# Ledger of designs, part 23: VHH binders against q2ydc9

Target 1, 344 residues: q2ydc9
Amino acid sequence: MASESAGPAELGFVEAAPSWRLRSEQFPSKVGGRPAWLSAAGLPGPPELACPLCGRPMAFLLQVYAPLPGRADAFHRCLFLFCCRTPPCCCGLRVFRNQLPRQNDFYSYEPPSEDPPSETGESVYLHLKSGAHLCRVCGCSGPKRCSRCHKAHYCSKEHQSLDWRLGHKQACAQTDNLDNIVPDHNFLFPEFEIVIETEDEIMPEVVERDDESEIIGTMGEAHEEELESMAKHESKEDRIFRKFKTKISLEPEQILRYGRGIAPLWISGENTPKEKDIPDCPCGAKRLFEFQVMPQLLNYLKADRLGRSVDWGVLAIFTCAESCKLGIGYTEEFVWKQDITDAA
Below, E stands for the ipSAE of ESMFold2; O stands for the ipSAE of OpenDDE; V2 stands for 0.75 times the mean of E and O plus 0.25 times the DockQ between their complexes.

## First folded at step 6 (VHH; framework vhh_7b18_3)

Design e2 (at its last look DockQ between E and O 0.67; V2 from the best seeds 0.48)
Fold by OpenDDE, look of step 6:
Structure e2 (fold): chain B 344 residues (1-344), chain A 124 residues (1-124)
Amino acid sequence: as target 1 above (344 residues)
Amino acid sequence: QVQLVETGGGLVQPGGSLRLSCAASGFKFSSYSMGWARQVPGKGLEWVSYIYSGGSTEYQDSVKGRFTISRDNAKSTVYLQMNSLKPEDTAVYYCARDYKRGFGTKSDYAFDYWGQGTQVTVSS
């Protein structure tokens, strides 16, 4: 197994984009809005998309389009991250992986058009091509339907009630005008495209292997940093934070760092996962780091409006090393949340 | 219609340099990642270099430190600066557009459009 030399980290930035560019057929990396589902089959259901802590529907946070080279079965590959927006919880996180070969039932073998569709209407898709119904509020699987019009679908009673209060009550009686106009329920995050850029020369972090092996390496430059760190009585925590700040300072607007198999960039030495804290994939393979979400994203999510808002230091996503296909559906992966410890 | 036109190939001595250009048309160039591949007669297509829409670059190990891929979005052109050329670099070089716009290492399998290629010959 050739150790895929962990390429340099790729950085993600948010940019405004027209809605058509963020649709499924465009295979977007994006923040907020409704999920641009990859496979139209086997969507995670309401139980899977419920907050593991409070049981309420989670909101779509972002998706990362990350195909695997040399993997025919992962020609298309996306990771979908969800978070709880329900106060006081706001802590639930789930991530799902889906992948498709180039030849599939949902998309053309040919690349999508870069031209805007003629229909400029912000048509919210309330169903997938497969006929699967989507929730009017969140864009996730909507197995529940309005008992009156039978046209509106919902993931939960909560979202049904929300939609009912915000306009569906009036629209429901007017069967002809159930225009695909979905009101703003203030549930979805603002929508952005994630644009990819290269991180300038990441000097290979010399993984200081704490292995005591006396490699008499050349004394010069490493000694000065150690001497400076010793002179400054810099704690390990301070070093970690300094490293974090230094990397962030180079590209302060970065919202995502991608590097499959690389080490995450932590904000502190506290609440970092050990290998044992990362569960193996159900297929038996280990999970590896794939990407992390930076705290900068919070600035774009306008989370301040919601009281106890979604908050994190770093979200680290770990995925199956084999990118296994567990059935036809979406495979849950692992997310680690590093919180910012208030320096007491 | 999508078109890719390579130029800049030729005969060069070992240790010499060439700069390949690929003029792109018929699509929004800035939105696409681009790549260079090469093919030696009788051998398969070999991936050489990749540049993301955002400017990130990737190189095959055999060309690292010698080749530099760049792009000019205003000119809809991708370049391959080839320095310290070796006889082993002799091939037809192809410019290609990547279908996929995502994170991670790219493969030649992601390319959907190719140029006609330009011959690079490194010989004494």
Scores: ipSAE 0.353, ipTM 0.705, lowest interface PAE 0.7, mean pLDDT 87
Fold by ESMFold2, look of step 6:
Structure e2 (fold): chain B 344 residues (1-344), chain A 124 residues (1-124)
Amino acid sequence: as target 1 above (344 residues)
Amino acid sequence: QVQLVETGGGLVQPGGSLRLSCAASGFKFSSYSMGWARQVPGKGLEWVSYIYSGGSTEYQDSVKGRFTISRDNAKSTVYLQMNSLKPEDTAVYYCARDYKRGFGTKSDYAFDYWGQGTQVTVSS
């Protein structure tokens, strides 16, 4: 499917939400917590979710519900972004796509209920209908099992040790309430819903003309010569950053910009991908821009809570232009990290 | 039980105006994006306008500047103000609810409940 939407971006904003609205059957776009997996089968395993830089388990950052309604095989479609939050690395990223037809083995054909489920005060659910068990710490595939209770599962020794130290050692003897006893491991990011609005359309010519008119109307010839001298010293980098700031100023709290096939909004001219830096999909299709994560999200992650943490200028996600199905499970896509430089 | 009921259609001269209303019931209206689509004689359904739960709006190119979608969450009602009407706007207009709010959900495949439709005829 080629991108039809070359127009305005859709913007994402964080909002507090009760946990039931962020479960898989609600098809959420969300930040933090555990992944709300789409397909309950074929989850990425621990090797696929190891940081590509340091090898340690990554944390779920966000997922985006981005269906392709004109595609029967992508009636439901989610993108799952993971990041390394383990010091000193905090740099690795991976992103996965999964899609389902409307008629599937996991979810109702009817739209999700807008009412809370009858089960209130529910424990975290770590066992999928496919038979897959999830790691108690991160909510990713958990093939390792506690040899004592046989009920706690983990993606890795690292997370098993962490859970053991923070409460499972004691809770292991209390097998009937294990799901109610999941401590704060200080690993998951804070959980939010992502709510969606469309960016207001502003024609560049009209905006630029109004800006030029304001400048001309407020300054004399001597000030205009000074302004022109300053403009002659404006670097390409300064112009790019100014346009970034101006573009986001209408909705400064945006944490995400979405639009399959639109141009990314870069914060700098540095560290941007060339076409050759964006690998083709294994199916042979090109990858196209789909969404970017804005630096404003960092304010919601409590990234400075314990010291060194994740950081980025923007994250740009590129996905198969055909949104293909490769095999049974989740398909890895491409993420580009644009870092902020202090001396740009 | 989701229900959508359109009103406000009718016969109007070219250049005239109509305001369509869609009364919604059976769901938490404020939580859902809504839209209008139309069935043009001799053609299939086409989307006309969309309004997100947060109030942002979208329009197909042929109606931009002439049509305005709005919502009143207190009345659980969606409106379509139609100005400068043309004969090609003649259609049955349907109010519709989005299946689930997601990024990129502007097409008819996003709509899961439809009203009965209201006829708009632009003829002199």
Scores: ipSAE 0.482, ipTM 0.768, lowest interface PAE 1.2, mean pLDDT 82
ESMFold2 (binder alone), look of step 6: mean pLDDT 83; pTM 0.838

Design e3 (at its last look DockQ between E and O 0.52; V2 from the best seeds 0.54)
Fold by ESMFold2, look of step 6:
Structure e3 (fold): chain B 344 residues (1-344), chain A 124 residues (1-124)
Amino acid sequence: as target 1 above (344 residues)
Amino acid sequence: QVQLVETGGGLVQPGGSLRLSCAASGFTFSSYAMGWARQVPGKGLEWVSYIRSGGSTEYQDSVKGRFTISRDNAKSTVYLQMNSLKPEDTAVYYCARDYKRGFGTKSDYAFDYWGQGTQVTVSS
């Protein structure tokens, strides 16, 4: 509908994939694991990837491959979303955009091969083509190094200490193959590919009819129960909630909705941004909606259940309308977190 | 240099069949996804079908069940079997090589090389 959406969204779904499909040269959209960085130069540094609320290192949540058709300087284009998963915070979020022309210093001009490489094992790539080193724990820029072995790199003291406790104390200077023996630090989210489907448009009159109750019942398991509880109380938010349930009913497992410039699909009328809440890009352009992360993703994260953990109704990402580029570096964009609360 | 050459077009009555072939050269054919697009008279270019190197396929809704894409990696050739042809299938059909689909490219694949096309005409 014109008042609700400009056009059809593209939907993202998680799917298991072999690790080689999630390497940077495959230009993946993915959840979890370590970032598959696009530009190997100009990575966000540790201060840029510290939680804006608590200052602790953030975990990579997801990236989307989102080339901008018709823009030579954005032939390759990725958005990278990070979240704080450290209790008691678990609230901070940051998102970065990076783009490259087809001819660049990092990747072949030719499409990525669909042939599996000769080695398809679970490899960890901690040294980028640019010469940059990555943190052994999180895969983000790691300018700190172990003073004993000079081979292990970290983004922060926190991750250095974590790796030390979980095995590096014993492994330090005992082997040249540190990249092959990275322990599970229980910090990264589980890794998945994000696959794309185009959402079919539904008739606007069907969205507004009150006799479409069976559509409401076709949502995803983990969030369907919460949504049904909200619907049973029939509040002033009934139309927004009903729109949400109707829009997702045909594909209830969607974890992401993408569409540059379309209207976000909010789960409630609470905790939504006003225009003034969305800062302009430093280049002067407005930011516009690009994609949202759906609550269904939470079921795949297997986040630590030590009380407070990552949680959201939706996350909405807004990016520079010009998709501006300054060199090879990563540009911070804006993310809005819609929580579900009982505040009125 | 990448070259894609289509053959097999022609005039067919409604309900008839045609088989298009596309001979590829100048690249390692078996490593890439391939597809078909068509230029419908009075309309723009539209995607028809694609096939990945591993053999998985996708079709536009209007041709699903009627068209079948296939490939022979040993001959560097992709095919489009078109059955139950309708007048609205009249178009110039192009073979194309895919680059990489992402969000914002929607249902059309990011084709980076195209053939010269072959005419398919389905008389009313």
Scores: ipSAE 0.606, ipTM 0.796, lowest interface PAE 0.7, mean pLDDT 82
Fold by OpenDDE, look of step 6:
Structure e3 (fold): chain B 344 residues (1-344), chain A 124 residues (1-124)
Amino acid sequence: as target 1 above (344 residues)
Amino acid sequence: QVQLVETGGGLVQPGGSLRLSCAASGFTFSSYAMGWARQVPGKGLEWVSYIRSGGSTEYQDSVKGRFTISRDNAKSTVYLQMNSLKPEDTAVYYCARDYKRGFGTKSDYAFDYWGQGTQVTVSS
């Protein structure tokens, strides 16, 4: 299988955007906030969105809108990444894929308007168009409801309790003013749009050594030996890190690298997945690399709270090579977390 | 029926300029992003530039600073101003309608409708 020369990666950058741009109808790539769900049906439930390690509700980290133009069934396609924010765990990760044809029950066949909607109100949607209730805290499926007002929905008892403490108790008693105003529960990550750019191919500046100087002398062999000796002294780890650093230095604010089927850019040779470490899709197809999340994103997430927080070197996302549709819902894909080894 | 008709191609010397036009019909032009792609003989289709319905623009790195995409919604026309043309820019240029860009869509397949193309030849 000819290694198709992996075209240049697409890079993601975070930018501030108005809330309307980050709604489902706009098919956003975004960081933080509430998930802009693609299909209004078959949302992952609380068990699927619980941390596999500690069992607590995960936070939405980012979503990537990544259609497959050659696939009618994946005209719309989005990947949703969740992470555990609960200390001391902060390690759980899950990624889900959803896709829709152009003609679907949820969205217009026509492209969304790029004009701001007339309704300027930052209304938090507490339900999908399908009528599915969303958790007031995290924006995920909320099958639990407040026993008092029956209007507030939650994914978990934990989020219910959190909301209760932060203002729902007061609002709940005032039946008329259950204003769609959701307080800041300090659970959601800061919200950004992910803007896409193409990675610049650094054409090696052929340093046209204009120096015509004829000094044909014997120094060529010594430099090759020194370069070879220097090359021999560079550990594989050093080379990997150098490559990482070089690529990052070109676009230091990149938070995402996208390239379906390309090789991930690793920060080290340690804790990299082998083929056997990537589980096959339940459909029988292999999972391929699709994109990675860079450590730079952590700077935007303001995760630097005192203590064990969300942290990674690289998050690599692997998706079904066939982008299969397993049922009506969201399909779980695979995330590999590469940690930064403190090179003491 | 959606129709896209490209014009403005031709032969130009290196360093020269061309302006391509694409007349669109059969759909609400102002609602769609429009783009240009090019195909070099024997090579695949390459994305060149697109302009969103709101007017924001994107360019392939190889044409950044040289090419300018614009649109006139009243005329249902998209333009590609090509300056400082290089031999490497020699290709058939296609106008295309775009729904929405996402990751992995900076390819020839991201567009849902294409014109017949116009030949651009940059040669001394």
Scores: ipSAE 0.661, ipTM 0.884, lowest interface PAE 0.4, mean pLDDT 88
ESMFold2 (binder alone), look of step 6: mean pLDDT 81; pTM 0.821
ESMFold2, look of step 7: ipSAE 0.584; ipTM 0.799
ESMFold2 (binder alone), look of step 7: mean pLDDT 82; pTM 0.824
OpenDDE, look of step 7: ipSAE 0.502; ipTM 0.809

Design e4 (at its last look DockQ between E and O 0.58; V2 from the best seeds 0.00; counts 0 for: grease 27 > 24.2)
Fold by OpenDDE, look of step 6:
Structure e4 (fold): chain B 344 residues (1-344), chain A 124 residues (1-124)
Amino acid sequence: as target 1 above (344 residues)
Amino acid sequence: QVQLVETGGGLVQPGGSLRLSCAASGFKFSSYAMGWARQVPGKGLEWVSYIYSGGSTEYQDSVKGRFTISRDNAKSTVYLQMNSLKPEDTAVYYCARDYKRGFGTKYDYAFDYWGQGTQVTVSS
């Protein structure tokens, strides 16, 4: 299989968008809010969406709509990233993949309109089209229900308690006003659309060195960088960081870099995954790099909670090379967290 | 039924200009993003330009500064003004309706309907 020269990365940027553009029917790439679930069936349950470290409910961080070319079964494809927001943990990460053919039970065969819907109501969906109930707090699967009204659903006792304290207690007693008004529980991240741009290939100024000399060219660039690095007494770490800074400087507001099968852009040479650190898909296929989340996203998440907060250098997402369908549900993929080592 | 009909192709000398038009029917044109793609003989289909329903535009790097995509919603038509044409621009140009743009779809995989194409030949 010819290594298709991995074209330039696609970059993601955050923009404010009306809520209707960030609904499932629009197949959004987005940050924060509630997940815009793709399939209305087979959602990950509370155990799957619990932090693997502390067991608390994770928050939806972002989703990436990323169809696969030439794959009829992945005409629609989305990756959902979750993170733990519970201090002192704030370290749990999980990513899930879902995909659908063009013809499916949930969406029209025709593309969604870019026109705003006539109904301007910011209605929070508390259930899927399948009838599955969603948690009022996080928008994830909510198998628990309020014992009083039987209308409010929750993923956990924690979220139930939170909602109860923040207004459901009052609403629960008023049978008529269980309107789809969900209070701000201060659990969800701020919501943004992820806008896609192509990274401009900085064509290295081919210094047309006229020199006729032969085949040694590919070793030469590595040698020149090594020679320059040697001349500058630049450590390998410094070189990696310089590369990172250079790429970021071109588009400083980038929050995501997408490129299936390309090399991730690391902030340091430390705490980078080796091939052996990336688990194979349960189907037997290898996982490949698909996209990474940049530290710039943290600025938009306003996660300035007192104490330990969500933090990363880079989040690298690896997905099944075959984009396999392990059933009707959401398939867990792999996320690598590169932490920023405080340069001593 | 969705229909896209391209016009305006032809033979032009290097440095010349052409304006392609794509008449759209069978859907609410103003609600959809549109694009142009081209196929060079012996090569795969590549996207050329994209225009959102709101009028924002994108271009392939090879055509930036030379090509301009525009739309007239009243006429349900998308246009591609091609200036400073090069022999490398010789291709069949296709108008396409966008389904939904996503990551990894920069190579026209987001398009769901295509016209029959119009031949553009740039030759001395």
Scores: ipSAE 0.487, ipTM 0.800, lowest interface PAE 0.5, mean pLDDT 86
Fold by ESMFold2, look of step 6:
Structure e4 (fold): chain B 344 residues (1-344), chain A 124 residues (1-124)
Amino acid sequence: as target 1 above (344 residues)
Amino acid sequence: QVQLVETGGGLVQPGGSLRLSCAASGFKFSSYAMGWARQVPGKGLEWVSYIYSGGSTEYQDSVKGRFTISRDNAKSTVYLQMNSLKPEDTAVYYCARDYKRGFGTKYDYAFDYWGQGTQVTVSS
């Protein structure tokens, strides 16, 4: 089937937002905090959210609200990205897609309210409408329960031990409502809203047309640096990195680039996937590029560690071209991590 | 049941002004974002302007500063004030309703209901 030409990329930027805007019923795109799950049923379990490299629980990194216009079974559609932030690993990644029709068991048919909720209670919700319990530390599926109080839930022994140490030991038998007091476990990434802007297209017409004109001073200075690179017999890697810098120059703080079927913007010619490196969806369809996470996001994660921390050049997310449903739960998709090679 | 009816189109000279109106019925108007799109001759459909249910607005670059979208929730009506009109603004203008903006929705059929359109022609 023929596809139309891909449009311009949509860019994501982080902004502070009040917690009510980041609840599931607001259908947010967000960085950090706990996941704002879409479907309350069929969550990935602890094995699916364990780091594929070290086996420890992963932290929620970001989610993207990306409905498919005209597709009734994807009226709501969200992608959830998780990463390992536990030293010495800090490398593993997993990504999941979930979608719902407009008429569903979890959300109103009508758009979310533009007004703050009337209640001023706790902003943390650890119990879903489906009856599923969430881990007190990470907000992922928490099937383990504290054997003493039977009220606190966890994804893993590691998170149970962490919560025990940071306050649950004292609070375990002292209150029936533990969800009102959840300590800072220093596990979640800082929380932000992702705001969308359309990328302005540059029109590179000077080569094919007889329309040479005077270069504006600032633009002329950037043009001079490009010419200097070519005069120095620029390497392939230098050209790729310069293209990256030029492409982002109008909006250098972008943390995300979105466009189903557009070409990814790579920061290096090294460690890029070939077609064989991108698995087909279990339904048989090819996977196509949907969005990439830019290195600029790292500046907002505030690791502040003396040891190993999360790092990447670019993360590229590939999803089923059919946006299929393989059951009623969350569908794992594919993420490619482009690392920068050491220059030892 | 949902109905969107555009009015206010017509012929105008370059530099002139028009105000388009879109009367909405059959739904809770105040809960929905609304927008204008246009079908330019020889080109595809393109969005023009967008107004959230809470009143925030967006414009495509080519009309920013010249066009103003507004809404009157009491009358269930959205407006597009078009000033400093240019020949390239010639198009059929459509009023549309939207649920919520997300990634991938600005250029595709994100609008779930459309009006029948009103012609705007800018020429001498």
Scores: ipSAE 0.592, ipTM 0.794, lowest interface PAE 0.9, mean pLDDT 83
ESMFold2 (binder alone), look of step 6: mean pLDDT 82; pTM 0.835

Design e5 (at its last look DockQ between E and O 0.40; V2 from the best seeds 0.52)
Fold by ESMFold2, look of step 6:
Structure e5 (fold): chain B 344 residues (1-344), chain A 124 residues (1-124)
Amino acid sequence: as target 1 above (344 residues)
Amino acid sequence: QVQLVETGGGLVQPGGSLRLSCAASGFTFSNYAMGWARQVPGKGLEWVSYIYSGGSTYYQDSVKGRFTISRDNAKSTVYLQMNSLKPEDTAVYYCAKDSGYKRGFGPTYAMDYWGQGTQVTVSS
């Protein structure tokens, strides 16, 4: 829980982008669609991507490209967040870290080309350079294959059945490259790029009257807010929520706040983790805060009509302080879900 | 095999001029931003000037109007013209190559290659 450093956050915002910019070789930060896996080998398997609460396959929510350039083994580094979107659950979460040196078996040593690839359409790529196959529905590791055509792969029987119902029954053995014939399964979240902006210092405005303002003073305004809190005898919960609103006020559409080692911005005093709630990394290091997903992201997701849908106040991601390398694959990290509770 | 070689340093009197050159090889020079940094005695390493691949330039406040960074993509060379030199400009000057990688969250990719440095001394 202890912050090792203070500093400004980096803010994430969603923007539309052409699909080719969101492919793995571009090292994207993105929301929705299929994961743009970093290492093409050692993907989390279906058990690791099953919802920890209900056991059903989770949907990819977002990935964050967060290199540690001073670390040779983390020149490339990405975090992948998955959530259960299946009613009645919609609550489970898992997050994974993967990192690569600059010299690796998957990507050029040189930075990505700014030229679009020959094919820039919305084709779906379901076969990684390592030879691994991806589930046609979710884009996660797909070790199960269609026994009829041997060309379509799935993470689970559930996704195989879904794909069968929605088009594979007809398409089976009709096309050698099934990537161009993938129906809308209504499973993936809408896809966006995440664009980065450094947070500016908050400058509370002085509001003297509706028709004009004569004075602006950030230092005076901060002192006045402290005095107002004391004079009103604000509850701790009211102060926490006011701080949250003040912190986001200049850029209210932020969907993500990033800062490795900074303090999280909680929406309330309820449902926050204590030190014991954040497990140490298997390597023995503490985990530290890295980024949080803001409730504003919910405005960009597709909610189910069945009453229950994905929801959160804040999702806070904590990662190994050493950014350790536990083998060649993806390392599970820790996510805390802060739910919103009604005040009495 | 990236190589950066600085030349043009030396001893000069206050008010004088020097032109530093950095010959680059082992990469597609025109695709990368380049820069100059200096190690001032008693202080840490500080940025002096930076030139983007497209030619836009940046200067530390203390050298604006006196120093000019430029590049010749055909010769794979970046230059630093230093005019009106002051004793405070005494330092080892290093040429550096940007990595070219897009910024992600967290620390920005730093310069990935540096030259050996060239000494500039401004004294009477």
Scores: ipSAE 0.535, ipTM 0.781, lowest interface PAE 0.8, mean pLDDT 82
Fold by OpenDDE, look of step 6:
Structure e5 (fold): chain B 344 residues (1-344), chain A 124 residues (1-124)
Amino acid sequence: as target 1 above (344 residues)
Amino acid sequence: QVQLVETGGGLVQPGGSLRLSCAASGFTFSNYAMGWARQVPGKGLEWVSYIYSGGSTYYQDSVKGRFTISRDNAKSTVYLQMNSLKPEDTAVYYCAKDSGYKRGFGPTYAMDYWGQGTQVTVSS
């Protein structure tokens, strides 16, 4: 298998953006808020978006727009990452892939306008163009509806109850105003655009030490002991961490590293996946590394709430090598969580 | 109708040079990014280089320092100067037009049109 010369990683950075830029029609890479769903059909349901550990609804963390070159069926392609925000769990992660050809039922064949829409209203879309209802709290599939007004939809009883407590109870009787104002349920992460930059290979300036000095001296025995002593002092873990630090130091605000088929940048040698730990795609293809989420993102998520919060060293996302279409819906991919081991 | 026609491919010895040209028609050339990709038989498509409408360029690591992409808007032509060619550069090279969609992650421009390709063979 020819090691595809891993091109330089692309780096993701967070920037503030107006809400219209982060809508589905703009094909955004984004953090937080509601998912900008790609296909309006075949959305993951409440069971798929429940935490595999605690069963609670997960929060949308980020999405990456990553089309595949030369793939007509993946002209549009997005990866959606979800995480559990429910204490004390906060450990559940799921990632889904969706892709569309350029010609599809949901979007224009032509690129969207880069101009702001005339309607500047921050309207929260509570339904997709397909008519599919979205949860008022999380923006995911909402098959449950309020038994009173029949207009409010929810992914779960939990989110229904949350919305009820935070204002729907009062608004439910006033059916005319329900569509315009969704309260802040303190469930969604802060919303940002992910901006893409190419990692500049800082060629180490080979300091051509013009050490022309022919010092012929007896450098034999002392250099081996010093080299052995230097070699003995840096553990494999130290080297990995040094590499991590060096790469991060070049662009300290990076929140994402993208490179399909490249090696992930690990923070430690511990809790790294082996090939056997990455499950194959149901289609039979292997999953390859596609991108990783950096710990720097946690700073932007304001996850510092009192108690067990969402935390990771690195999140590595692995996707089907063939980017297969398993039906018309969203295909679950694989995410590996590397935790930061507190150096005891 | 959008048309892309590649020329300049051929057989060259290792260390040699070739210049590929892609003549574009059927669209406002200056408004779109253009790219070169290559494919080895039985392998996937690999992006080689891109040039944006503003003139900014991107290169795959495997070709950095050896290949140069350029464009002539007056001639509606994009070029790929390939120097220091290696046997590993043997492939069919394709010219591509950017769709104008927002760039996502991956060396992938949402290219919407491709040329027929030109064969580049590097062999002693």
Scores: ipSAE 0.578, ipTM 0.824, lowest interface PAE 0.5, mean pLDDT 87
ESMFold2 (binder alone), look of step 6: mean pLDDT 83; pTM 0.838

